VHH binders against Protein farnesyltransferase/geranylgeranyltransferase type-1 subunit alpha (RAM2). Designs and how they scored, part 27

Target 1, 316 residues: Protein farnesyltransferase/geranylgeranyltransferase type-1 subunit alpha (RAM2), of Saccharomyces cerevisiae (p29703)
Amino acid sequence: MEEYDYSDVKPLPIETDLQDELCRIMYTEDYKRLMGLARALISLNELSPRALQLTAEIIDVAPAFYTIWNYRFNIVRHMMSESEDTVLYLNKELDWLDEVTLNNPKNYQIWSYRQSLLKLHPSPSFKRELPILKLMIDDDSKNYHVWSYRKWCCLFFSDFQHELAYASDLIETDIYNNSAWTHRMFYWVNAKDVISKVELADELQFIMDKIQLVPQNISPWTYLRGFQELFHDRLQWDSKVVDFATTFIGDVLSLPIGSPEDLPEIESSYALEFLAYHWGADPCTRDNAVKAYSLLAIKYDPIRKNLWHHKINNLN
Below, E stands for the ipSAE of ESMFold2; O stands for the ipSAE of OpenDDE; V2 stands for 0.75 times the mean of E and O plus 0.25 times the DockQ between their complexes.

## First folded at step 9 (VHH; framework vhh_7pa5_2)

Design n4 (from m8 with E110Y; at its last look DockQ between E and O 0.76; V2 from the best seeds 0.00; counts 0 for: pae E 5.4 > 2, grease 26.7 > 24.2, SAP .765 > .668)
Fold by OpenDDE, look of step 9:
Structure n4 (fold): chain B 316 residues (1-316), chain A 124 residues (1-124)
Amino acid sequence: as target 1 above (316 residues)
Amino acid sequence: QVQLVESGGGMVQPGGSLRLSCAASGFLFKIFAMSWVRRAPGKGPEWVSTIRGEGGSTSYADSVKGRFTISRDNAKNTLYLQMNSLKPEDTALYYCARDLSEYYDALGTYFDYWGQGTQVTVSS
């Protein structure tokens, strides 16, 4: 790191909302110095290379401090305007930011800052962001910030062409990866109007295949429901889908509801829930829904018995 | 600032070997795919080889398969190209490039940073 001269700057005291002196003393002298300098530069509205470097130093020790990110953005925006090559300058900033991103996976400000940079960029590139995105997701598949940013990129660039395959790869690696399923749904929500009949059929087959692998996995059932709702009226679900779901519950609906021990095991409680939801929409099949929810309450998902009773009560 | 500096080029006889190196700086090297591209006199750039950032999977042009080996040392931020059984047709300026096409082939080949290149000449 380049050392800059700050002899012309009088550091300002650190301002904290913390009234507890014990909390105040937790700040290192170095942090106090850095923050004092930053506050001084901000007050002077200095947007310079030394200011930029100072923000980097502060971010290194306090990455969650949103004020410094804002200040850095202002510096970058200003410096960019004075640059001979704006694209090169911002790309340099993104290159710096990649390492920072990797080292701070749960930091929201970083992703917000990335968005701001891309908005500012004269020629932003989704491809440039894919490596860091993939790395971060691979490190933590449940990282909400990364997923949110990826989705933002898709929308910002109007580019969804890779997302289906990406979700597929993740699901193939981990069929329980709910984030991947959610992202796949995100794709379809945005591709709804351009989907072909063949693609629709292929996707349905994909879902059914994944359910067959692990019938008691909630993610594909939730996905299936969402997918059906996206393309069909609740009353007009394909009989193929209903028949498919029925294969996982056997003949339980034809049996009397007695003691839980007298009821057979089923392959998927989520199948039963799925069917109950569908049947509940039609007065002609509402009795089946009531029975299904009752069965869920007494045996197949008693943990959520209150929910099932609520569902029953909401059926007319 | 991103820098890619190639080295290791030279003149060799047909059947000879060379090992190229590319020293990278200014970016998170380990997360990016890296490629070698060559340009022969009077010809356009030709893709030679790529190594991905994660997993280290490699790909090669048909013209160099079995003869060239791409590798990387992420700790040293260095890309390598071992070239064996060199042919006169391999004569070119060899460039190191950061490859943004790592994850999706359907996106096409895209290199955003290039080195200055190192000259490889294969001649009897």
Scores: ipSAE 0.662, ipTM 0.847, lowest interface PAE 0.6, mean pLDDT 93
Fold by ESMFold2, look of step 9:
Structure n4 (fold): chain B 316 residues (1-316), chain A 124 residues (1-124)
Amino acid sequence: as target 1 above (316 residues)
Amino acid sequence: QVQLVESGGGMVQPGGSLRLSCAASGFLFKIFAMSWVRRAPGKGPEWVSTIRGEGGSTSYADSVKGRFTISRDNAKNTLYLQMNSLKPEDTALYYCARDLSEYYDALGTYFDYWGQGTQVTVSS
């Protein structure tokens, strides 16, 4: 790391209003020194290499401090405007930010700052973002901030070319990864006006194949319902999807509703829920929907029985 | 700042061996694929070998397969190329490069940072 001389700077000490605040924060002497220098340089409006380094030191010990991120952005914007090569300057900042991201995986200010850097960048590249995104998702495949940033990148760059394959790879690795299923839906939402019938048929087959592997996985059932609703062609798939879903519940709808002990096990309670939703939308099949919700309440998902009773009431 | 510094080049007779090193700094080395690229006299850049970050998977140009071995030490931020059975055709400037190509096959080869190169000369 670079070392700078701040001996010309008179620190502005941190303080609290004791009349309006009865608690005091215990600060280390190093923290007090860094914040005192930062407050002084901010008050002087100094946008310099030593100020940039000071913000890096503060972010290392206090990464949630919004004011320091904003000050750093102002320094970067000023220094890049004076740089001979603005692209190289901002790429250096992004490379520095990769290291900060690794050390602070749950910090959301980092991703907001990263967006701001890309918006400032004269020639931003989605490819340059992918190594850190892959590391962070591999480390925590459910990290909301990283997924939100990847979606933002797809929209910012208008580039969705590889997102379907990426979601497929993650689902192959972990079929229960709901973030991957949600990202797959994000792809279709942004592609809905340009899709062919072949692509829709291939997607239905993909969903059915994954359900067949693990029928009691909520993610692909929720995804299937959303996919049908997105394309407004659910009646075209109606018989095929209903026949498929029915294979996971056996003959349970043909049995009298009795005690839970008298009802057989089924392969998927989510199949039964999916069918109930489907049948509830059509007056000709609403009796089937009422029975399916009743079975969910009695045996196959009794933890949510109040939800199922509410669904039944709404059908009448 | 990002730096890639090659070393280990030199003059060697045909059939000899050399080991190239590339010291990397200023970026999170372990997450990036790294490549060796060479430029022979009067020719453009030629890809030699790539090593992936996570899995350590390697790939080689046909002209060097079986003779060259790429490796990396993520703890030392160092990329290596072991070059055996050297031929006069291997004479070139050898560059260490940060490789973004592995993430998008449809885009072809893409290197965003290069070193200064180290000269390898194979002659009798």
Scores: ipSAE 0.151, ipTM 0.645, lowest interface PAE 5.4, mean pLDDT 85
ESMFold2 (binder alone), look of step 9: mean pLDDT 85; pTM 0.858

Design n5 (from m8 with S59Y; at its last look DockQ between E and O 0.86; V2 from the best seeds 0.00; counts 0 for: pae E 2.7 > 2)
Fold by ESMFold2, look of step 9:
Structure n5 (fold): chain B 316 residues (1-316), chain A 124 residues (1-124)
Amino acid sequence: as target 1 above (316 residues)
Amino acid sequence: QVQLVESGGGMVQPGGSLRLSCAASGFLFKIFAMSWVRRAPGKGPEWVSTIRGEGGSTYYADSVKGRFTISRDNAKNTLYLQMNSLKPEDTALYYCARDLSEYYDALGTEFDYWGQGTQVTVSS
């Protein structure tokens, strides 16, 4: 541990207008000393190695304190300009931040700070970011902050090479992981201008295979609808997708709409909803859409019956 | 500051064994893949072996498969290479490297930090 001398610094008293995190730990004498020194050094605009270390100590106990993160950024920006190797200096900061990130997985200040470091970096590397991101998602596959940062990195680096395979791996691990399905759609949104018809056909097969495994899983049905909307001008799948979805509802559309007791069970209410949406887009099939929404309202999803009645009214 | 310090090299006869160590500091060791790379006199670097972070998957160059074993102790931030059945062609300066290649098909192609190396000499 680096030990610094602060005998030249007159600590400033702690401000009475304290943040939530600071109120929790107000009574420790060591904490009061750290904050007093920090306020003094900030006031002096001291951008030094001892100030950098002081910010690390404060972040360790109060990681949500925005002012300290901003001060640390100013120190790093100054110190890197005096360094013989700017790239090495910023990579050292990222190495330190990995440890802080692991210990504070849901702190949004850390991810904002990472973005600021990469924007400042003369030669940033997406590959350098991947190890901590992988560990964090493996630990909590639904961590919104980590997914948001990974998406930002893909855009910042213009690099989507591994994202489809990564989403596939997570879906294999947990087919219900909506974050993985959403990230997979993020890939296609950003790849749509350079994708081939063969790749689109392979993706349809992937979706259909996953639906077949668990037909009552909303994530791949919602994904399929979004995928078709994204590529509607490049797809000739309407009959294939309709035939596929129909296998999960049997012949329920051939039956008269009566009481719920007269209607059979179906394998997927989401298939019925998908078909209703599909048929509603074309006047030639809107009668089928009305019937499908009616069946959802009566038996297959009556909890949302007001939604289905609203959908029917919008078709007329 | 990232530091990688190799040790355990030396001179052995053909058929002998050595165990190399690499002490790592200044970064979160357990999240990074780590590699051994060697450089024979007058030659360029040759990838030897890679071990992934907490998952521990291991990979070897064909020239060392079955003879070398890579391992790591994440609690001690240490990378190891157990080298058995050593041959004269294994003579080289052996480097410990932090490997960023884990997302690429070509393992052992992207390293951002290197150690100073430890000399291994196999001679009769």
Scores: ipSAE 0.450, ipTM 0.797, lowest interface PAE 2.7, mean pLDDT 87
Fold by OpenDDE, look of step 9:
Structure n5 (fold): chain B 316 residues (1-316), chain A 124 residues (1-124)
Amino acid sequence: as target 1 above (316 residues)
Amino acid sequence: QVQLVESGGGMVQPGGSLRLSCAASGFLFKIFAMSWVRRAPGKGPEWVSTIRGEGGSTYYADSVKGRFTISRDNAKNTLYLQMNSLKPEDTALYYCARDLSEYYDALGTEFDYWGQGTQVTVSS
């Protein structure tokens, strides 16, 4: 790191919302110094290379401080405007940011800052962002910030060409990866108007195949419901889908509701929930929905019994 | 700032071997695919080889397949190209480049950073 001179700057006291003196003592002298300098530079509206370096130092010790990210953005925006090559300048910033991103995976400000840079960029590139996105998701497949940013990129670049295959790969690796299922849905939400009948059928088969592998996995059932709702009225779901779901509950709906011990085991409580939801939409099948929710409450998903009772009460 | 510095070039006889190195700095090296591209006198650039950032998958132009080996050391931020059974037609300036096409099934087609190049001359 380049060392800059701050002899001309009077550091300002650190401002904190913490009223407890003990908490204030927890700040390191170095942090206080850096923040004092930053506050002074901000007050002077200094947008300079030394200011930029200072923000990097602060981010290194306090990456969650949103004010410093905002300040850095202002510096970058200003410096960019004075640069002979704005593309190169912003690319340099993104290169710096990749390492910071990797080291701070749960930091929201970093991803917001990335979005801001791409918006500012005269020639932004999705290709340039994909490596860091891939790495971050591989490190933590449940990282909401990374997924959110990836989705944002898809929309920003209007580029969805890799997302279906990407989700497929993740689901294939981990069928319980709910983030991957959610992302797959995101793809269809944005591609629903251009989907062919063949693709529709293929996707339905994909879902059914994945459910058959692990019937008691909530993700594909939630996905199936969403997928059906995306393309069909709730009352007009394909009989194939309903028949498919029915295979996982056997003949439980034909049996009297008694003691839980007298009821048979089913392959999937989520199938029963799925069917209940479908049947609940039609007055002609509402009794089936009531029975299904009752069974869920009594035996197959008693943890959520209050939810099932609530659903029964709201069928009318 | 990003720097790519090639080395290891030189003059060799046909059938000889060279090992090129590219020292990278200024970016998160391990996450990017890296490529070698060469330019012979009077010719346009020719893609030679690419290695992915993760997994280490490697790809080669038909003209060098079986003779060249691309590799990387992420701990050292260094890209390598082992060149065996060199031919006069391999004579060129060899560039190290960061490849952005890793996830678009178009490896070796789009680069955003280049080194200065290292000269390889194969002559009897």
Scores: ipSAE 0.864, ipTM 0.949, lowest interface PAE 0.5, mean pLDDT 94
ESMFold2 (binder alone), look of step 9: mean pLDDT 85; pTM 0.860

Design n6 (from m8 with F32W; at its last look DockQ between E and O 0.81; V2 from the best seeds 0.74)
Fold by OpenDDE, look of step 9:
Structure n6 (fold): chain B 316 residues (1-316), chain A 124 residues (1-124)
Amino acid sequence: as target 1 above (316 residues)
Amino acid sequence: QVQLVESGGGMVQPGGSLRLSCAASGFLFKIWAMSWVRRAPGKGPEWVSTIRGEGGSTSYADSVKGRFTISRDNAKNTLYLQMNSLKPEDTALYYCARDLSEYYDALGTEFDYWGQGTQVTVSS
């Protein structure tokens, strides 16, 4: 790191909303110094290389401080305008940011800052962002910030061409990866108007295959419901899908509702929920929905019994 | 500032071997696919080899397959190219480059950073 001279700058006291003296003393002298300098430079509206370096030092010790990110953005924006090569300058900033991103995976400000840089960039590139995105998701497949940013990139670049395959790969690795399922849905929501009949059929087969592997996995059932709702009226779901779901509940709907111990085991409570939801939409099949929700309440998903009763009450 | 500095070039006889190195700095090296590209006199650039950032899978041009080996040391931020059974046709300036195409179907086709290159001359 380059050392800059700040002899011309009078550091300002750190401002905190903390009333507790014990909290205040937790700040290191170094942090106080850095923040004092930053506050002073901000007050002077200094947008310079030394200011930029100072923000990097502060981010290193306090990455959650949003004011410093904003200040850095202003510095970068200004310095960019004075640069001979704006693209090169911003790419340099993104290169720096990759390491920072890796070291701070749960920091929202970093991703917001990345978005801001891409918006500012004269020639932004999705390809440039994919390596860090892939790495971060591999490190934590449930990282909401990373997924949100990836989705943002897809929309920002209008580029979805690899997202289906990407989600597939993740699901193949971990069928319980709900983030991957959610991302797959995100793809279809954005590709709804361009999907072919063949693709539709293939996707349905994909879902059914994944459900068959683990019938008691909530993610593919939720996905199936969403997928059906995306392309079909609730009243007009394909009989194939309904028949498929029915295979996981056997003949439980033909049996009297008695004691839970007298009811057979089913392969999937989520199948029963799925069917209940479908049947609930049609007055002609509403009785089946009531029975299905009742069965969920008494045996197959009693933890959510209040929800099932609520569902029944709302069927009219 | 991103820097890619190639080394290890030189003059060798046909059938000889060289090992090229590329020292990288200024970016998170381990997450990037890296490539070797060469340019012979009077010819356009030719992709030689790429090594991916994740998993380290490698790909080669048909002209060098079986003779060249690309590798990397992420701890040292260094890319390597072991060149065996060198031919006069391998004579070129060899560049190290960061590859943007790793997650697309056209690996080894788009680069954003280049080194200055190291000269390899194969001559009897």
Scores: ipSAE 0.859, ipTM 0.947, lowest interface PAE 0.5, mean pLDDT 94
Fold by ESMFold2, look of step 9:
Structure n6 (fold): chain B 316 residues (1-316), chain A 124 residues (1-124)
Amino acid sequence: as target 1 above (316 residues)
Amino acid sequence: QVQLVESGGGMVQPGGSLRLSCAASGFLFKIWAMSWVRRAPGKGPEWVSTIRGEGGSTSYADSVKGRFTISRDNAKNTLYLQMNSLKPEDTALYYCARDLSEYYDALGTEFDYWGQGTQVTVSS
């Protein structure tokens, strides 16, 4: 970190709580001085190395302050245009941003700034983004903002070559990680124009294997439904998928609907919901869908019984 | 600013040992794979060894397996190369480099930052 002289700058004092008593904000004298200098430099439209350093100091103590991030972006854009090596300049800014991410793990505004830097970059590299992404996902495997940034990178770089294997690794580590399942679907939606029958069969087997391990896990059931909807015209799995799902509900569809205590336990209420949705789309199987929703309302998911009754009413 | 500064080179007799160090600054060292690359007289660059970031494994070129050991101290942002059983063909300028290829399973093939190098000379 460089040390700069600001003696020529008259700080613009921060004004807090002087006009009303509804908001009291506690600031250190250091914070007030930094913000006063920043307001002055912004007013002067000063896009300088000392202004860049000042924004770094303010971000260190107040990383959620959008105005300072915007000012920093303007400084970076100006200074990169004057740089002899714009690639090196922007790579240094990205390296700095990695440090800010580590020091401020709760601030996800950083990822919007990263997108802006990559869009500005004359030669951006996905490889360069992966180390910080791995660190952040390893620390919090369900951080929506980091996953959204990784997804954006895949699209921005048109590079999905490792994403299926990455999702597989995360699911092996935590089969309940819905973010990993969602990212796996993102791969199939975006990564390939042509998908072979072998690939689709292998993916169905992967899904069924994970359901077998933990049948009451909602993530692979939601994924299976989405995967079948995405590819159902190319693979006619309806009988195989229906047969598979019925193994988790036993014979409950052949039983009369009685009191909840007369109905057996099942391995997965999500299997029953999946089957109801599937059968509801075809008039020939509507009675099975009505039965399945009735069972959900009575015993297997009664908390949502009004939803199930609504579904039944819509089946005609 | 980003810097990679090698040290520890010198003259050594065949069969001897040297330990190279590389001081890194200006980036989050612990999340990056780091490599040693060497350039012998009249030859192009040759990858020597790579160590992955936190909890990462090591890999070596066939010519140095069993003789060289790469290591790192993430608290000190320092990369090391312990070179044992040195041979005249190990004579080269040794560079510390930041490796971009860890997550593309292609370690030792692409680097974005380089040091100035430290000379290792193995002779009688």
Scores: ipSAE 0.569, ipTM 0.845, lowest interface PAE 1.6, mean pLDDT 87
ESMFold2 (binder alone), look of step 9: mean pLDDT 85; pTM 0.861

Design n7 (from m8 with E102Y Y103W Y104T; at its last look DockQ between E and O 0.79; V2 from the best seeds 0.00; counts 0 for: pae E 3.0 > 2)
Fold by OpenDDE, look of step 9:
Structure n7 (fold): chain B 316 residues (1-316), chain A 124 residues (1-124)
Amino acid sequence: as target 1 above (316 residues)
Amino acid sequence: QVQLVESGGGMVQPGGSLRLSCAASGFLFKIFAMSWVRRAPGKGPEWVSTIRGEGGSTSYADSVKGRFTISRDNAKNTLYLQMNSLKPEDTALYYCARDLSYWTDALGTEFDYWGQGTQVTVSS
């Protein structure tokens, strides 16, 4: 780390939203110094290498401070414009940012800043971003910021060619990975206009296969519903899909609704919910929907009984 | 600043062995695929081998399969190429490169950083 001279700069006091003075004393003298210097440089509108270094030092101790990220962006933008090789300069910044990203996985500002850099980049590369994305997702498959950024990249680069396979790999590793299912849906939402009949059939088979593995997994059922809605009217779902879902509830709809203990076990409450949703769309099958929701409320998903009653009421 | 510095080159007889090293700095080494590329006199660059950052999967050109072994030490930020059963045809300047290809079916096709290279000469 290069040391710069700040003898010409008078540090400014830290501006905090903290009303309690006791909280202010929690700041280290070093942090106060760094922030004071940064505030001073910002006030002077200094966009320089020493300013850049200062932001790095501050980010190291306070990565959540959005003002410093904004300031760094301004510095980078300015210095880039004065560089002989803009691409090289920004790539250097991205290289620095990778380590910062890894060390701060739940920091929103980092990903926002990353987006800003790519927008600024004369020749941005999705492939350059994939390694850090994969690493971060592998570390935490539920990291919303990383997934959001990946989706942003797909849209920004208009590149979805590997996302289906990627989601598949994640689902194969963990069938309960809801983020992977969500990402898979994201793919189809963006590819729906170019999907072939063969691909459609293959995807449906994929979903059914995954449901059969673990019928009481909510993710594939939610996905199936979304997938059907994406390509079909709610009233006109494929009989194959309806028949498939029906296999998981047996003959429960033909039985009288009595005490919960008198009702048989079913393989999937989500199947029942799925069917209820479908049947609810058609007045001719609405009675089946009412019965299905009633069964969910009484036995198969009583935790959400209020929701099921609400669903029934909305059918009237 | 990214730096890739190759070493370990030299002159060997046919059938001999060499071990190349590449010291990397200036980027998060462990997450990137790394490759060896060689350039023989009067010829264009030839991809030799790639090792992925995660999982350590490796790929090789047909011309070096069974003879060369690529490896890495992420703790040392170093890439290696063990070259056995060297042939005169292996004579080239060997470059270390960061590989952006990422996908398994396209490894060794796209690079953004290069070293200066280390000379390997195989001659009787």
Scores: ipSAE 0.860, ipTM 0.948, lowest interface PAE 0.5, mean pLDDT 94
Fold by ESMFold2, look of step 9:
Structure n7 (fold): chain B 316 residues (1-316), chain A 124 residues (1-124)
Amino acid sequence: as target 1 above (316 residues)
Amino acid sequence: QVQLVESGGGMVQPGGSLRLSCAASGFLFKIFAMSWVRRAPGKGPEWVSTIRGEGGSTSYADSVKGRFTISRDNAKNTLYLQMNSLKPEDTALYYCARDLSYWTDALGTEFDYWGQGTQVTVSS
């Protein structure tokens, strides 16, 4: 819409440009012109509408160029102070950033810039951030940058009200989504100082239900172990989880340890690992832990056999 | 800058139909829930309907359920409301709104941008 005139600006040569972008940037006449203008305007400390537009054009072709993001932030901060409605101005910047974010989902500098805008914002809204985060996670449910930003938002706004249900929904969609399981643990670590017996029972049931659906899924087993470690002083169901996990390994612990071909298939090697970890914590059950780790090394997870032998040696 | 421009209002007889449109610009339309809200003469705002972004999930106020249909065309950045079996009580100024609270399970409770509205009048 707006085309600005830069005829008064003498572009500066790019021979002193940052080297970290050279391998990833096309060197065209248009790129050299844009960067030359940007260097000139930065040198002049020009914080103007045309400078803002120039940064948008450069970000479109070189979104990893941190100097341009810093310059844009300075322009936005200045223009915001001249605006009749500061909130409206920053919301306009966030609306622009949604499009840039969608087109550059792996660019870490965009998420840092979003954080900077929210910190500057006199009335920031977590709800305003949710649409782009949902779209990005729906497109790639394991995008580490988006999950990190959502966690940052939860902490920044001190708002975790919907995060447990959100993690549940994503696990229902893809039970193997370890990012969703990790976010569920993030909730428990950060959202509550006091956990009721009802909450513990509901969470254990949730975990057991998901394991029952796909017993050979490492995510809920790792999550269960971490959840018990986090709430160790509150645990009162050790026999219940042991009984549950035992249902996935049959009677393999009662069999003589022989060669791998003499051992039966089991529903979950992760159940066996969980039981070994559980029994290893108590000297009275150490022999059960040693046998479970031995079976993992021999048949049920031999790729990690050096880990299992290490675990056995540490039990003594 | 966000712009929401409603059109398609007018005068109709009871039992008639109208189709409202809302042209959106200045934001990534497809990711936001969009709502129709109406304001009858001398009354406060009444939520009418909401449609989620991609995925198309819809919800309706009880007073319009079965008679109104919300839809969107993300390629054209346009929100629609098909209004059938219109009643005199549907007479109102109809606003297109960006529904911010949709993603927090608080459907239809917080709107951050509004259009200027289009008048719908149902009379004999």
Scores: ipSAE 0.405, ipTM 0.776, lowest interface PAE 3.0, mean pLDDT 86
ESMFold2 (binder alone), look of step 9: mean pLDDT 82; pTM 0.831

